# VH-VL binders against Metalloproteinase inhibitor 4 (TIMP4): the designs that were tried, part 26

Target 1, 195 residues: Metalloproteinase inhibitor 4 (TIMP4), of Bos taurus (Bovine) (o97563)
Amino acid sequence: CSCAPAHPQQHVCHSALAIRAKISSEKVVPASTDPADPQKMIRYEIKQIKMFKGFEKVNDIQYIYTPFDSSLCGVKLEANSQKRYLLTGQILSDGKVFVHLCNYIEPWENLSFLQRESLNHHYHLNCGCQITTCYAVPCTISAPNECLWTDWLLERKLYGYQAQHYVCMKHVDGSCSWYQGRLPLRKEFVDIIQP
Key: E = the ipSAE of ESMFold2; O = the ipSAE of OpenDDE; V2 = 0.75 times the mean of E and O plus 0.25 times the DockQ between their complexes.

## First folded at step 14 (VH-VL; framework fv_tixagevimab)

Design v2 (from r4 with heavy chain Y108W; at its last look DockQ between E and O 0.03; V2 from the best seeds 0.00; counts 0 for: pae O 2.8 > 2, placed apart)
Fold by ESMFold2, look of step 14:
Structure v2 (fold): chain C 195 residues (1-195), chain A 123 residues (1-123), chain B 109 residues (1-109)
Amino acid sequence: as target 1 above (195 residues)
Amino acid sequence: QMQLVQSGPEVKKPGTSVKVSCKASGFTFTRSAVQWVRQARGQRLEWIGWIVVGSGNTNYAQKFQERVTITRDMSTSTAYMELSSLRSEDTAVYYCAADILTDSHYSWGFDVWGQGTMVTVSS
Amino acid sequence: EIVLTQSPGTLSLSPGERATLSCRASQSVRSYYLAWYQQKPGQAPRLLIYGASSRATGIPDRFSGSGSGTDFTLTISRLEPEDFAVYYCQQYDSSPPYTFGQGTKVEIK
């Protein structure tokens, strides 16, 4: 399983749902009703604590599904535990909530304060912004709605300081810039000075 | 085929320096990061530092910070590690390893390794 | 600095047996940044598992990784003759330094 890199904001924007939940139990189930289909899934029973996105598709989620095989991007979660998770995922045509290794999934306690606030107030409201990966210097915006993602260049990390502490925020003029939650920052300074 | 080819074995006297090269091929060097690791005989792997090729940013283990310099030359797709003020305890095999970031792939580990360079420090 | 402690130091088993290798961290490590490597004598390390549980390209499905927080496990479900080697875990959540465990040698009984 190979995952395309995506900023946490992009994960929320591209996912059908985002929730905070605990995992109650797990069970291996068939992937379909077809007896000739040998594929298996893991069904996790969850206790939903809060939903941040997905209200128009589902009410209260009791089960989530993931491939059994890690080569098909199945994800292992700690069942029968008090650990709380941020889960992002999609809703299949039969209504099943589906998650995989390439979604953004974190123990809740690993999220920064800004990430927790952004799940409530910022990520899903700013999906009109484009987040672009910087591979080498110089790295500059090519469109006004663009924020430059620099964690790789500065820290050799996918989820570094910028992913944990900044939101790409859309302004009234349609432009976007990184916002740290303290003072409004102009896009040119955030993209160049505070990557 | 992605590969890293390191320079040959070195025999050095204490107090001198050594510079090991690590030439990349089969992948976009400018999108890579290179780490350096050493292993003395019978010992664990020991991390020295990394460089992000596209920015030139480096980071070193505190143990080596005063003695090591990691650089790269993008025109030759080569990373370098120079260790100064050599001691007999620096006798080890030195490895480079790389990972790459692309629009469709990011490995969370280092999946390309050089063959290793034996550095022997003796009088 | 995050210290990784591997156990056991040596694991003596026969081909076909199941091997279970432990890596315990002194502080919590985000699973994204935990890897396992195999090293045979005279060779460079080979990446087996990244992100605590994902197999690297070309790694057989008998290798699996699990765990989170401070406790991580590498499992080899059925040892093959080529699997007798030294295994290292590495964390790269902290920088600097990245750190390796001291290794677990899997040897033929």
Scores: ipSAE 0.679, ipTM 0.841, lowest interface PAE 1.2, mean pLDDT 87
Fold by OpenDDE, look of step 14:
Structure v2 (fold): chain C 195 residues (1-195), chain A 123 residues (1-123), chain B 109 residues (1-109)
Amino acid sequence: as target 1 above (195 residues)
Amino acid sequence: QMQLVQSGPEVKKPGTSVKVSCKASGFTFTRSAVQWVRQARGQRLEWIGWIVVGSGNTNYAQKFQERVTITRDMSTSTAYMELSSLRSEDTAVYYCAADILTDSHYSWGFDVWGQGTMVTVSS
Amino acid sequence: EIVLTQSPGTLSLSPGERATLSCRASQSVRSYYLAWYQQKPGQAPRLLIYGASSRATGIPDRFSGSGSGTDFTLTISRLEPEDFAVYYCQQYDSSPPYTFGQGTKVEIK
């Protein structure tokens, strides 16, 4: 399983839904009704705590589905725990909520204050902004409504300080820029991801 | 218009301390890092240390670990380098340089340099 | 600590000639974190190349950078009179210190 890195804001914008939830139980289920289909899914029963996105598509989510195999980007969540998750995902044609490793899924306690706030107040209002991941230098915007995401380049983290403490905000003139938190973006941490 | 302006030349006696300032203008200081480099007459550039302005994190070359302190004042957009227990060998031009990060562009390099500060240590 | 070794120590050339400067690292340096600086007498260094091959703002196209791993090169395709200076490479890959090479002096033959 390989995913293109994306800023949490992008994940929220590109997902059909975003919720805070607990995982009650898990069950292995067939991927389809076809007995000849050997593919399996994991069905998680969830307790939805709050919905940040997807109100118009689904009211209360009881189950989420993920591939059984990690090779197919299946997600392993802790069931029967008090652990709260931010879950982003898609809604399949049959109405099932689908999540995988490429979705932004994080324990709620791992989210920064700004991220938590942004789920309510910022991310969904600024989906008109394009966030571009910087993989190398030079890194330059190609349009005024674009923000540069530099966490990987500067911190060697998928979700560094910029992901945790910045929001790409759209201005009245259509341009976008980072709403800055306190922490700067600099190469001052040990590399955790080798290119 | 981006620039770093350093304090004036210093003449010091051995054993004393010197503090050089580096004032930034024309860019967002809080999103930059500042490195300090010195150069004795006719010699190579020597890296002293750096500070990440926003976090205040510093790192120094081992040679200067016990004698140098780099600080910054975000309210005045000024970086400082203090070198103590001065020796004659510390006589050099000291430069500050900033790495500029903007929302529209980033390049990994110190593209803004101060004009240099001559520090002379003599008895 | 990564050590950068530049060669040659001195390069004597005439205006119009091609200059090739080498910067060798003691260990692999990712190209993102390799820069070249020019320093003229009595002046502060000036950034020429960043990311091993990207020209800084205002730098003429006669300057080019290349290389990867442990071997990096700065090339001046046609030396101008103002290009006679000392050139330094610097790496930012590993944890500090962000070391410089010892420099290459390009002088008039």
Scores: ipSAE 0.034, ipTM 0.658, lowest interface PAE 2.8, mean pLDDT 90
ESMFold2 (binder alone), look of step 14: mean pLDDT 89; pTM 0.908

Design v3 (from r4 with heavy chain H105R; at its last look DockQ between E and O 0.02; V2 from the best seeds 0.00; counts 0 for: placed apart)
Fold by OpenDDE, look of step 14:
Structure v3 (fold): chain C 195 residues (1-195), chain A 123 residues (1-123), chain B 109 residues (1-109)
Amino acid sequence: as target 1 above (195 residues)
Amino acid sequence: QMQLVQSGPEVKKPGTSVKVSCKASGFTFTRSAVQWVRQARGQRLEWIGWIVVGSGNTNYAQKFQERVTITRDMSTSTAYMELSSLRSEDTAVYYCAADILTDSRYSYGFDVWGQGTMVTVSS
Amino acid sequence: EIVLTQSPGTLSLSPGERATLSCRASQSVRSYYLAWYQQKPGQAPRLLIYGASSRATGIPDRFSGSGSGTDFTLTISRLEPEDFAVYYCQQYDSSPPYTFGQGTKVEIK
């Protein structure tokens, strides 16, 4: 399984849903009701804490599905723990919520202050912006509504400083540019500040 | 942490009825299914029936079709099995078991078992 | 109804040995709906394997399930003292009753 790197903002914009949730349990289940289908999936029972995106499609998510095999981009989550996750994913034609390795899935505690804030206030408002990954120089914008993501180029890591502390924001003239949000003074207060 | 707690032992006369309770905790009862199984002393497990908690749909083994009723109370997270017209052959340990992650039609194994309830039928 | 027949009735082995238990169905059972349970004296059954080959939570990896169609197998790669018990298979295919096998007793030689 290989995925094209994407900024968290793009992950949220391109996903049908984004939620904060705990994982209660897991089971291996058939991928379909077709007896001839040998594919397996992992079904996770979740406890939804908050929904950031997907309100119009689903109200309360009880289960999420992922491929059983890692080769098919299956995701392994920790069930029966207090770990909270940000989950992004799609809704299948049969109504099932589907997540895989290429979706933006992170332990909630790994999210920066701006990322947590942006889930509520920024990402969904700026989906008109295109975030382009820079792999090498030169790297230039092709349109005014484009932001260049340089974490790979500068830090050689997937989610670097821009992913953690910047939002690509759309201006009134249709152009987009990076916005750096305010950082908290103390990490311990992040959960108090963010709903 | 997930558990089913069954009611205490019962001693009954032939022809009477017994109702065994099975209280769930530590998992979402409304998303589960509960089967009832009995086992006479030194004998094999015998399937009685099951209930899909969310829908209330039940299915019983043919042997018990006319004498057993399985119900659930979602407000108290409790499943019940009532067996009427008791006979000496009904003397057994009765177990409830829950599939904590079931579909409307499909079960994927019963994860949690009660401790069992001994029902003795004697004249 | 689907009848499950387990074999052997009794399996006498020593700790450290490999145990192979069979469960044969009277008609085809989809692999996703076959389970194995362990029952120790005076205790309720415990789920070992579901979906024919998936280990339940907390089950040691020495337990494994395999099979399809009408033939299913539970394997204990290296018997531990606590593994001596009675083992049951159950099918829970889409059509009840969800019948059990008659059980295989694994006893110490």
Scores: ipSAE 0.600, ipTM 0.843, lowest interface PAE 0.9, mean pLDDT 92
Fold by ESMFold2, look of step 14:
Structure v3 (fold): chain C 195 residues (1-195), chain A 123 residues (1-123), chain B 109 residues (1-109)
Amino acid sequence: as target 1 above (195 residues)
Amino acid sequence: QMQLVQSGPEVKKPGTSVKVSCKASGFTFTRSAVQWVRQARGQRLEWIGWIVVGSGNTNYAQKFQERVTITRDMSTSTAYMELSSLRSEDTAVYYCAADILTDSRYSYGFDVWGQGTMVTVSS
Amino acid sequence: EIVLTQSPGTLSLSPGERATLSCRASQSVRSYYLAWYQQKPGQAPRLLIYGASSRATGIPDRFSGSGSGTDFTLTISRLEPEDFAVYYCQQYDSSPPYTFGQGTKVEIK
């Protein structure tokens, strides 16, 4: 399994749905009705706690599906527990909710306060912004609606301090920048963006 | 193939410094981070620090912060770790390892490892 | 810093048996930043599992990982002769130091 890096905001923007849920049970099911296809899926029964995105296609989700094999990007979730998850995923043409390893999936307890607030109000309102991964310096904006994602360069992490505590916000003039309320930007972000 | 090749073994006296090199090939060095880890005989792996190649930004375990310097040369695809004020307990095999953040490959572990460099500190 | 405690310290098994290795963290670790390594004598460690449950390239499907929060498990469903080695878990979610467990040695009974 191979995934391109994506910021949590990008995951929400690119996914058909984003929900908070518990996992009630799991069952291995065939991937298709074709008896020549030996592929299997895991069907997770969920208890939806809240939906942040996806209202236009579904209201309450009972089941989600993932490949059985992790080599096909299957994801393992803890069933029959109190553990709450943020789940992002897609809705297949047959209506099944599909999640995989390349989606943004995290125990709810591990999300920052800003991430929880942004799921309600900020991520999906700012999908007009472009978030670009910085791999090396110099790393400069190529469009006014671009925010530079610097967690790798500063912390050697995909989901570092910037991903946890900032949202890329679109302004009235069409430009985008990182927002964390009244806190000053970290100097390292500024130095990379503004050489 | 992805590869890290380290410099040869070193024998050092206490109070001196050692500089270990780690040359990368077979992957995009500029999109990687290089970690340094050591392992004394019979002991667990001990993380020393990392460098993000693309920025030159470093981070060191507090235990080593006053004695270690990690650098890189992007033109030769080589990372370096220098440890100063050597003591006998610094005797260990020193490994470099890399992980890569690419557009098509997603890995958060130490993806490729060097062969190790034995550093012996004795008087 | 986050301390990783592996259990058992040594696991004496025969080829064909199932091995279950545990790693407990002193604080919650995001699964994205939990990895497992295999190390054979005289060799560098080899990445087996990243993201708590994803197999690295070229790792056979008898290796699987699971867990979240503070409790993580590596399972080898059917031991092969080449699987007798030391296994380490690692976290790199926190600020330094990134830490390894003390290892679980899987040896021939």
Scores: ipSAE 0.576, ipTM 0.796, lowest interface PAE 1.7, mean pLDDT 86
ESMFold2 (binder alone), look of step 14: mean pLDDT 88; pTM 0.901

Design v4 (from r4 with light chain S31D S54N; at its last look DockQ between E and O 0.02; V2 from the best seeds 0.00; counts 0 for: pae E 11.5 > 2, placed apart)
Fold by ESMFold2, look of step 14:
Structure v4 (fold): chain C 195 residues (1-195), chain A 123 residues (1-123), chain B 109 residues (1-109)
Amino acid sequence: as target 1 above (195 residues)
Amino acid sequence: QMQLVQSGPEVKKPGTSVKVSCKASGFTFTRSAVQWVRQARGQRLEWIGWIVVGSGNTNYAQKFQERVTITRDMSTSTAYMELSSLRSEDTAVYYCAADILTDSHYSYGFDVWGQGTMVTVSS
Amino acid sequence: EIVLTQSPGTLSLSPGERATLSCRASQSVRDYYLAWYQQKPGQAPRLLIYGASNRATGIPDRFSGSGSGTDFTLTISRLEPEDFAVYYCQQYDSSPPYTFGQGTKVEIK
């Protein structure tokens, strides 16, 4: 299973939904009603804690689906746990919420403060920016709305320091640059924002 | 278009109170905090206090703690500042300003200001 | 209470010149919650810079902020006629009271 690399911001922008949830249970189900189809899915029952994106398509998600086989990019999630996940995914033509290994899926506790803040406010507002992966030098912008993603180049990993602590921010003139959001949410607003 | 509109000028006698209103429009009032600031002629801005609209929590500068009450009415999207036991040194322009969390931009500062309310205390 | 001290009290400069305004806090401003405001006579303050270095919506590129901890700077790279005003810094971290500096007046030489 091979995934095209994408920055967390790109994942949120390109996904149909982004939620924070716990996994209640799992069940292996057929991929279709066709008895000749041998493919299986894992259906995860979830408890949605918060939705960051997808309000126009769904309100509250009870089930998500992933391929059973890892060769088809199935993802394993810990069920019957207090573990919270950030889940991104798509909606299939039959209405099922689909996630796979190439989506941005992380334990909530692994997200930095900036990433948590950006899920609420920054990623969605900056999808007009382009994020380009640098694999080798030279690596230069080709447009003013472009940010260069250097974690691969400098750290040899998909999600390095830049992905965890910077947002590609659109400015009023239409250009984009990396913003180091060091500002914590004021405590007075936290309980109002996170129901 | 985000806006704060304050009540009109007041002339008050010493020892009385004044209540200034600050009506919000163009943003979600319950997702804001409103500060009150005053400025006497030729003087610096002086912070009086603020209210977190959603929770109703208030904080006041110690100088004003005994004389100020900040409230809000969420049904009319209006914040209020009442200052009691007025003295001549309370003559100033009083401003309200909001720190707002909008869907299009996270506000990290007080970016919406009212026009100011002149309060004159004289006998 | 965090006391903010601005310097100089007055800057006398010509249009086109660079203005550098300083704001010093009596103790570290937690998490960089430092704002700069512009106030013209008879008008309410206008937010220029938040979070020490972030330009507010609609503020021209000639305004920039920098600094951390106890020392903060507002820079106007090339003064325009409309920039002659009084400038205030404010700290607004999670520990009220929020406080303002005494102001720096930028006036035409």
Scores: ipSAE 0.000, ipTM 0.444, lowest interface PAE 11.5, mean pLDDT 83
Fold by OpenDDE, look of step 14:
Structure v4 (fold): chain C 195 residues (1-195), chain A 123 residues (1-123), chain B 109 residues (1-109)
Amino acid sequence: as target 1 above (195 residues)
Amino acid sequence: QMQLVQSGPEVKKPGTSVKVSCKASGFTFTRSAVQWVRQARGQRLEWIGWIVVGSGNTNYAQKFQERVTITRDMSTSTAYMELSSLRSEDTAVYYCAADILTDSHYSYGFDVWGQGTMVTVSS
Amino acid sequence: EIVLTQSPGTLSLSPGERATLSCRASQSVRDYYLAWYQQKPGQAPRLLIYGASNRATGIPDRFSGSGSGTDFTLTISRLEPEDFAVYYCQQYDSSPPYTFGQGTKVEIK
């Protein structure tokens, strides 16, 4: 399994759905109804807390599916716990919700205040912006609606400071630029502001 | 076919410097980060430092902060580790390792390692 | 500085047995930045697991990684003769140094 780094905003924009959920249980299931197919999947039963994207396509998601094998980009989630996740994924042709390693999946508590806020108010409104990952200097925009993402270049980390605290916002003239949102005074207050 | 090829073994006197090279091939060097790790005989892996090739940003372990310099030449796809003021305790095998990042590949780890360079410091 | 502590120091097992290796971090590590390496005598380390639970290319399915936060585990479901080696965990989440654990030696009983 291989994935290219992407900004959380891109993940949300390119995903069919984005939800906050708990994982209730897991079950190994066949990947298909074909008995000749040896492939397996993990079916997670989830408790959906909130949907940020995809409400026009699916409601009340009960199950999500992922490859059984991590080599096939299977995702390991903690079942039967109080752990909350942000889940992004796709909807298969048969209506199943599918998630894999290359989707943006993050424990909810790891999300920054801006990220939490952006799920509600910013990401989906700014999908007209292109976020380009910088891998080397010099790194320059090729179009006005482009934001340069430098976390890999500067920090060599997934979801570094820029991913955590900036949104690529589209302006009236069609150009895009990074916006830094307000930070909470204390982490304990985040849930009060963004329940 | 992705590989790192390191320079040959070194024998140095105390107080001198050694510069080990690490040449990359088979992958986009400019997108990688290169870490340097050493291992004395029968000992654990010890992290020295790393460089983000695309930016040239470096970080070193505190133990080596005053003696190590990691550089890279993007034109030759080569990373370097220079260790000065050599001591007998610096005798070890030195490894370079790179994480490979492409549009279709990233393993979130250092998946390519050099063969190691033996550095012997003796009076 | 994040310190990784591996346990046990030495694990003596026979071929066919299950091996469970622990890597404990002194503070929370995001699973993206937790890796496991295998090193055989006279060889460079080889990446086994990345992102705490993902097998690197070419790694057999008998190897698996799990865990989050401060506790991570490498499991070898059924030891093969070639699996007897030293295993290291590494984190590169926080500020340097990107430390290794001290290693666990899996040796033949």
Scores: ipSAE 0.729, ipTM 0.867, lowest interface PAE 0.6, mean pLDDT 92
ESMFold2 (binder alone), look of step 14: mean pLDDT 89; pTM 0.904

Design v5 (from r2 with light chain R30S; at its last look DockQ between E and O 0.50; V2 from the best seeds 0.64)
Fold by ESMFold2, look of step 14:
Structure v5 (fold): chain C 195 residues (1-195), chain A 123 residues (1-123), chain B 109 residues (1-109)
Amino acid sequence: as target 1 above (195 residues)
Amino acid sequence: QMQLVQSGPEVKKPGTSVKVSCKASGFTFTRSAVQWVRQARGQRLEWIGWIVVGSGNTNYAQKFQERVTITRDMSTSTAYMELSSLRSEDTAVYYCAADILTGLRYSYGFDVWGQGTMVTVSS
Amino acid sequence: EIVLTQSPGTLSLSPGERATLSCRASQSVSSSYLAWYQQKPGQAPRLLIYGASSRATGIPDRFSGSGSGTDFTLTISRLEPEDFAVYYCQQYDSSPPYTFGQGTKVEIK
């Protein structure tokens, strides 16, 4: 299993749903009704605590599905515990909620205060911003609605300090910049690899 | 096929420096990080530091911070580790290892390794 | 610094037996950043398990990893002759230094 890098904000923007939930139980089920199909899924029963995105497509979610095989990007979640998760995922054509390893899935306790606030108030409202992964210097914006994601270059980490403590916010003039909950970074710093 | 090829063995005197090269092929060098690890005979692996190839940013274990410099040349897809003020206890096999940003919640460990470079510091 | 302590130091077993190797951390390590390596004499380490439980490319399914927090386990369900080697756990959490355990040697009884 391999994934394209994506910032937490991009995950929320590109997912059909984002919820906070506990995992009640798990069960291995067939992937389809075809008896010749050897593929299996894990069905997780969840207790939804809060929905941040997906209101227009689903009500209260009872089950989520993931591939059984890790080679097909199946994700293992801790069942029958009080552990809370942020879950992002898609809704399949048959109505099943599908998650996998490439979605943004985190224990709730591992999210920063700004990430928790942004799930409620910022991520889904700023999907007009483009977040560009910086792989090398120089890394410069090509459009005014672009924020540069620099955690890899600074920390060798996918979800580093920038992902945990900044949100890419759209301004009235259509431009975007990083916001840390006090002041956004000024645009003249966008071709520097730090937030 | 992903590959790291290191420079040949070195015999050095105490107080001198050694520079080990690590040439990458078969993957996008600029989207990788290179890490350096050493192993003395019969001992555990010891992490020295890393470099993010795309930025040149480095991080060193505190034990080595005053003596090690890790660099890279993106035009030749080669990383380097230089260790100065050599002592006899620096005798070890030095490995480079690389990973590529995968986009997973967790990265792979060190999944591409060089063959190792024996550095002997004596007399 | 996070110290990794492996046990046992040496594990003497016969082919076909189940091997269980332990790695205990001095403080909590995210399972996302725990790996296991195999090393044979004169060779570079070989990645077996990353993220505590995910097999690296080409690693047979007799190798499995588990654990979280401070306690991690590598299991070889049925030892083959090629599995007699030294095994290291490693944490590569973002808080350097990254560290390795002292190793567990799996040898033929």
Scores: ipSAE 0.625, ipTM 0.814, lowest interface PAE 1.3, mean pLDDT 87
Fold by OpenDDE, look of step 14:
Structure v5 (fold): chain C 195 residues (1-195), chain A 123 residues (1-123), chain B 109 residues (1-109)
Amino acid sequence: as target 1 above (195 residues)
Amino acid sequence: QMQLVQSGPEVKKPGTSVKVSCKASGFTFTRSAVQWVRQARGQRLEWIGWIVVGSGNTNYAQKFQERVTITRDMSTSTAYMELSSLRSEDTAVYYCAADILTGLRYSYGFDVWGQGTMVTVSS
Amino acid sequence: EIVLTQSPGTLSLSPGERATLSCRASQSVSSSYLAWYQQKPGQAPRLLIYGASSRATGIPDRFSGSGSGTDFTLTISRLEPEDFAVYYCQQYDSSPPYTFGQGTKVEIK
C-alpha cells in the first residue's frame, strides 16, 4: 500500500464525501458476490454525526467498507466505542462508501480548531488551489494558484503545523496563499464552539 | 527492490576518522530520511543520528555530537556518516536505514536497511 | 529524551507458543511513531511493525502490534523456528534522539 501525500484540504477536495462518525460495529464480508474471489472486506456500521461533503451523492451513511488486509490499504477503526472519526472516502459504482488508508482518516479529537472549522467553511471553497508537497529544497511554486506544503520537509510529519493551522485560500485574482486561522485560547472550548 | 548498499569494512587506528557510505536505489532518495545506527558485538542497537535528505537537516545523539557528521549527496543518492577521534569503543557494525515516504500516516518506520559496515578500531 | 524499556530481557519459548513482548516509554508516544524491528544474528534489523500496529510489507500475520501512550506490545501468536531473534522497539515521535529499546531476545527453550 502506497499513497500520495496530501494536505487535509486536498484530501477533502479529492474525496466524494467527508463525515464525522462513530463506529458501531465491524463485520468481515466478502469483497464480491463471486465465490471464486477470496478477497475480504471489513464492513463498518457507523453512526453518522455530521456530513461536510457529499450531500448531493449520499444521505445518511450506515455502512463503510475497507479492505480486510492492511497490505491492501485496509483501515482499522475502533468499533463499539465513543471514538469519533473524520472519514473521507469514495463512493463505489454499486453505491457503497469505501475508505482506505490513503484517505484522510483521523480521530476527531486530533483535529485542530482550524481543521474543524475548515471542514465547514474553508476546504470546499478553495479546491481551485493546488497544494504541492515539498520534499526538498529549493521548493518553488509553478503557478500562482499553488501553495507549498512543507510539513514533511521541515517536520518529517505528514500532518504537521501547516496541515493543522493553515488553509490554502484562493484570492480574487486566482492566486492562492496560506491563511492561518486563530488558535483557540483553551482546547476545552473547541467542541463547544464547533459542535 | 528498494535497498541501501553500504561501503566495505574498515580498520582504523585510534584518533583517526572513518567515513561510511550508504547508497540508495529503488526508491526516491530525496523524500527519505536516513538514520545511522551502530551495534557493538553482542550489544543493543545504538542510535547515532539522522539526516533529512531533502533539506539536509541533521540531528545527532548527544554522545556523538562532537565527533559525528552525517551528510548526503542527492545527485548520487548516497548518505555518509563520518566519525572522528575514533576509539576502541567505536568498534561496531554501523547501519544506515531509510524512512521512505509511502504517504501513509502510520508508516514512519525505517523500512530499508543497509547490510551494515564493520568498523574496527585497534592499535 | 524518551527512554524505551523492553521486557523481558529474554523470553524462552518453544515453537508454536505465543510470545508477548513489552515496550514501555518514559513518556507518552503517539502510536503513529512506534515501530518494532526483528534482528537475527549477523543480519541487519528488519521492520516488523510501524505505527504501533501496522505490519510492514511481507510480514506474516502472526506478528501483531498493539498499545498506546506509554505501553506497547508485540505479539507473535504462534512462534515459528525463524522467529527466534532479538526484537527492538523504536520511537520517533518527539525530537531526536530516536531511541531504541534495549531489545528482547526470544530464544528457543
Scores: ipSAE 0.742, ipTM 0.871, lowest interface PAE 0.5, mean pLDDT 92
ESMFold2 (binder alone), look of step 14: mean pLDDT 89; pTM 0.912

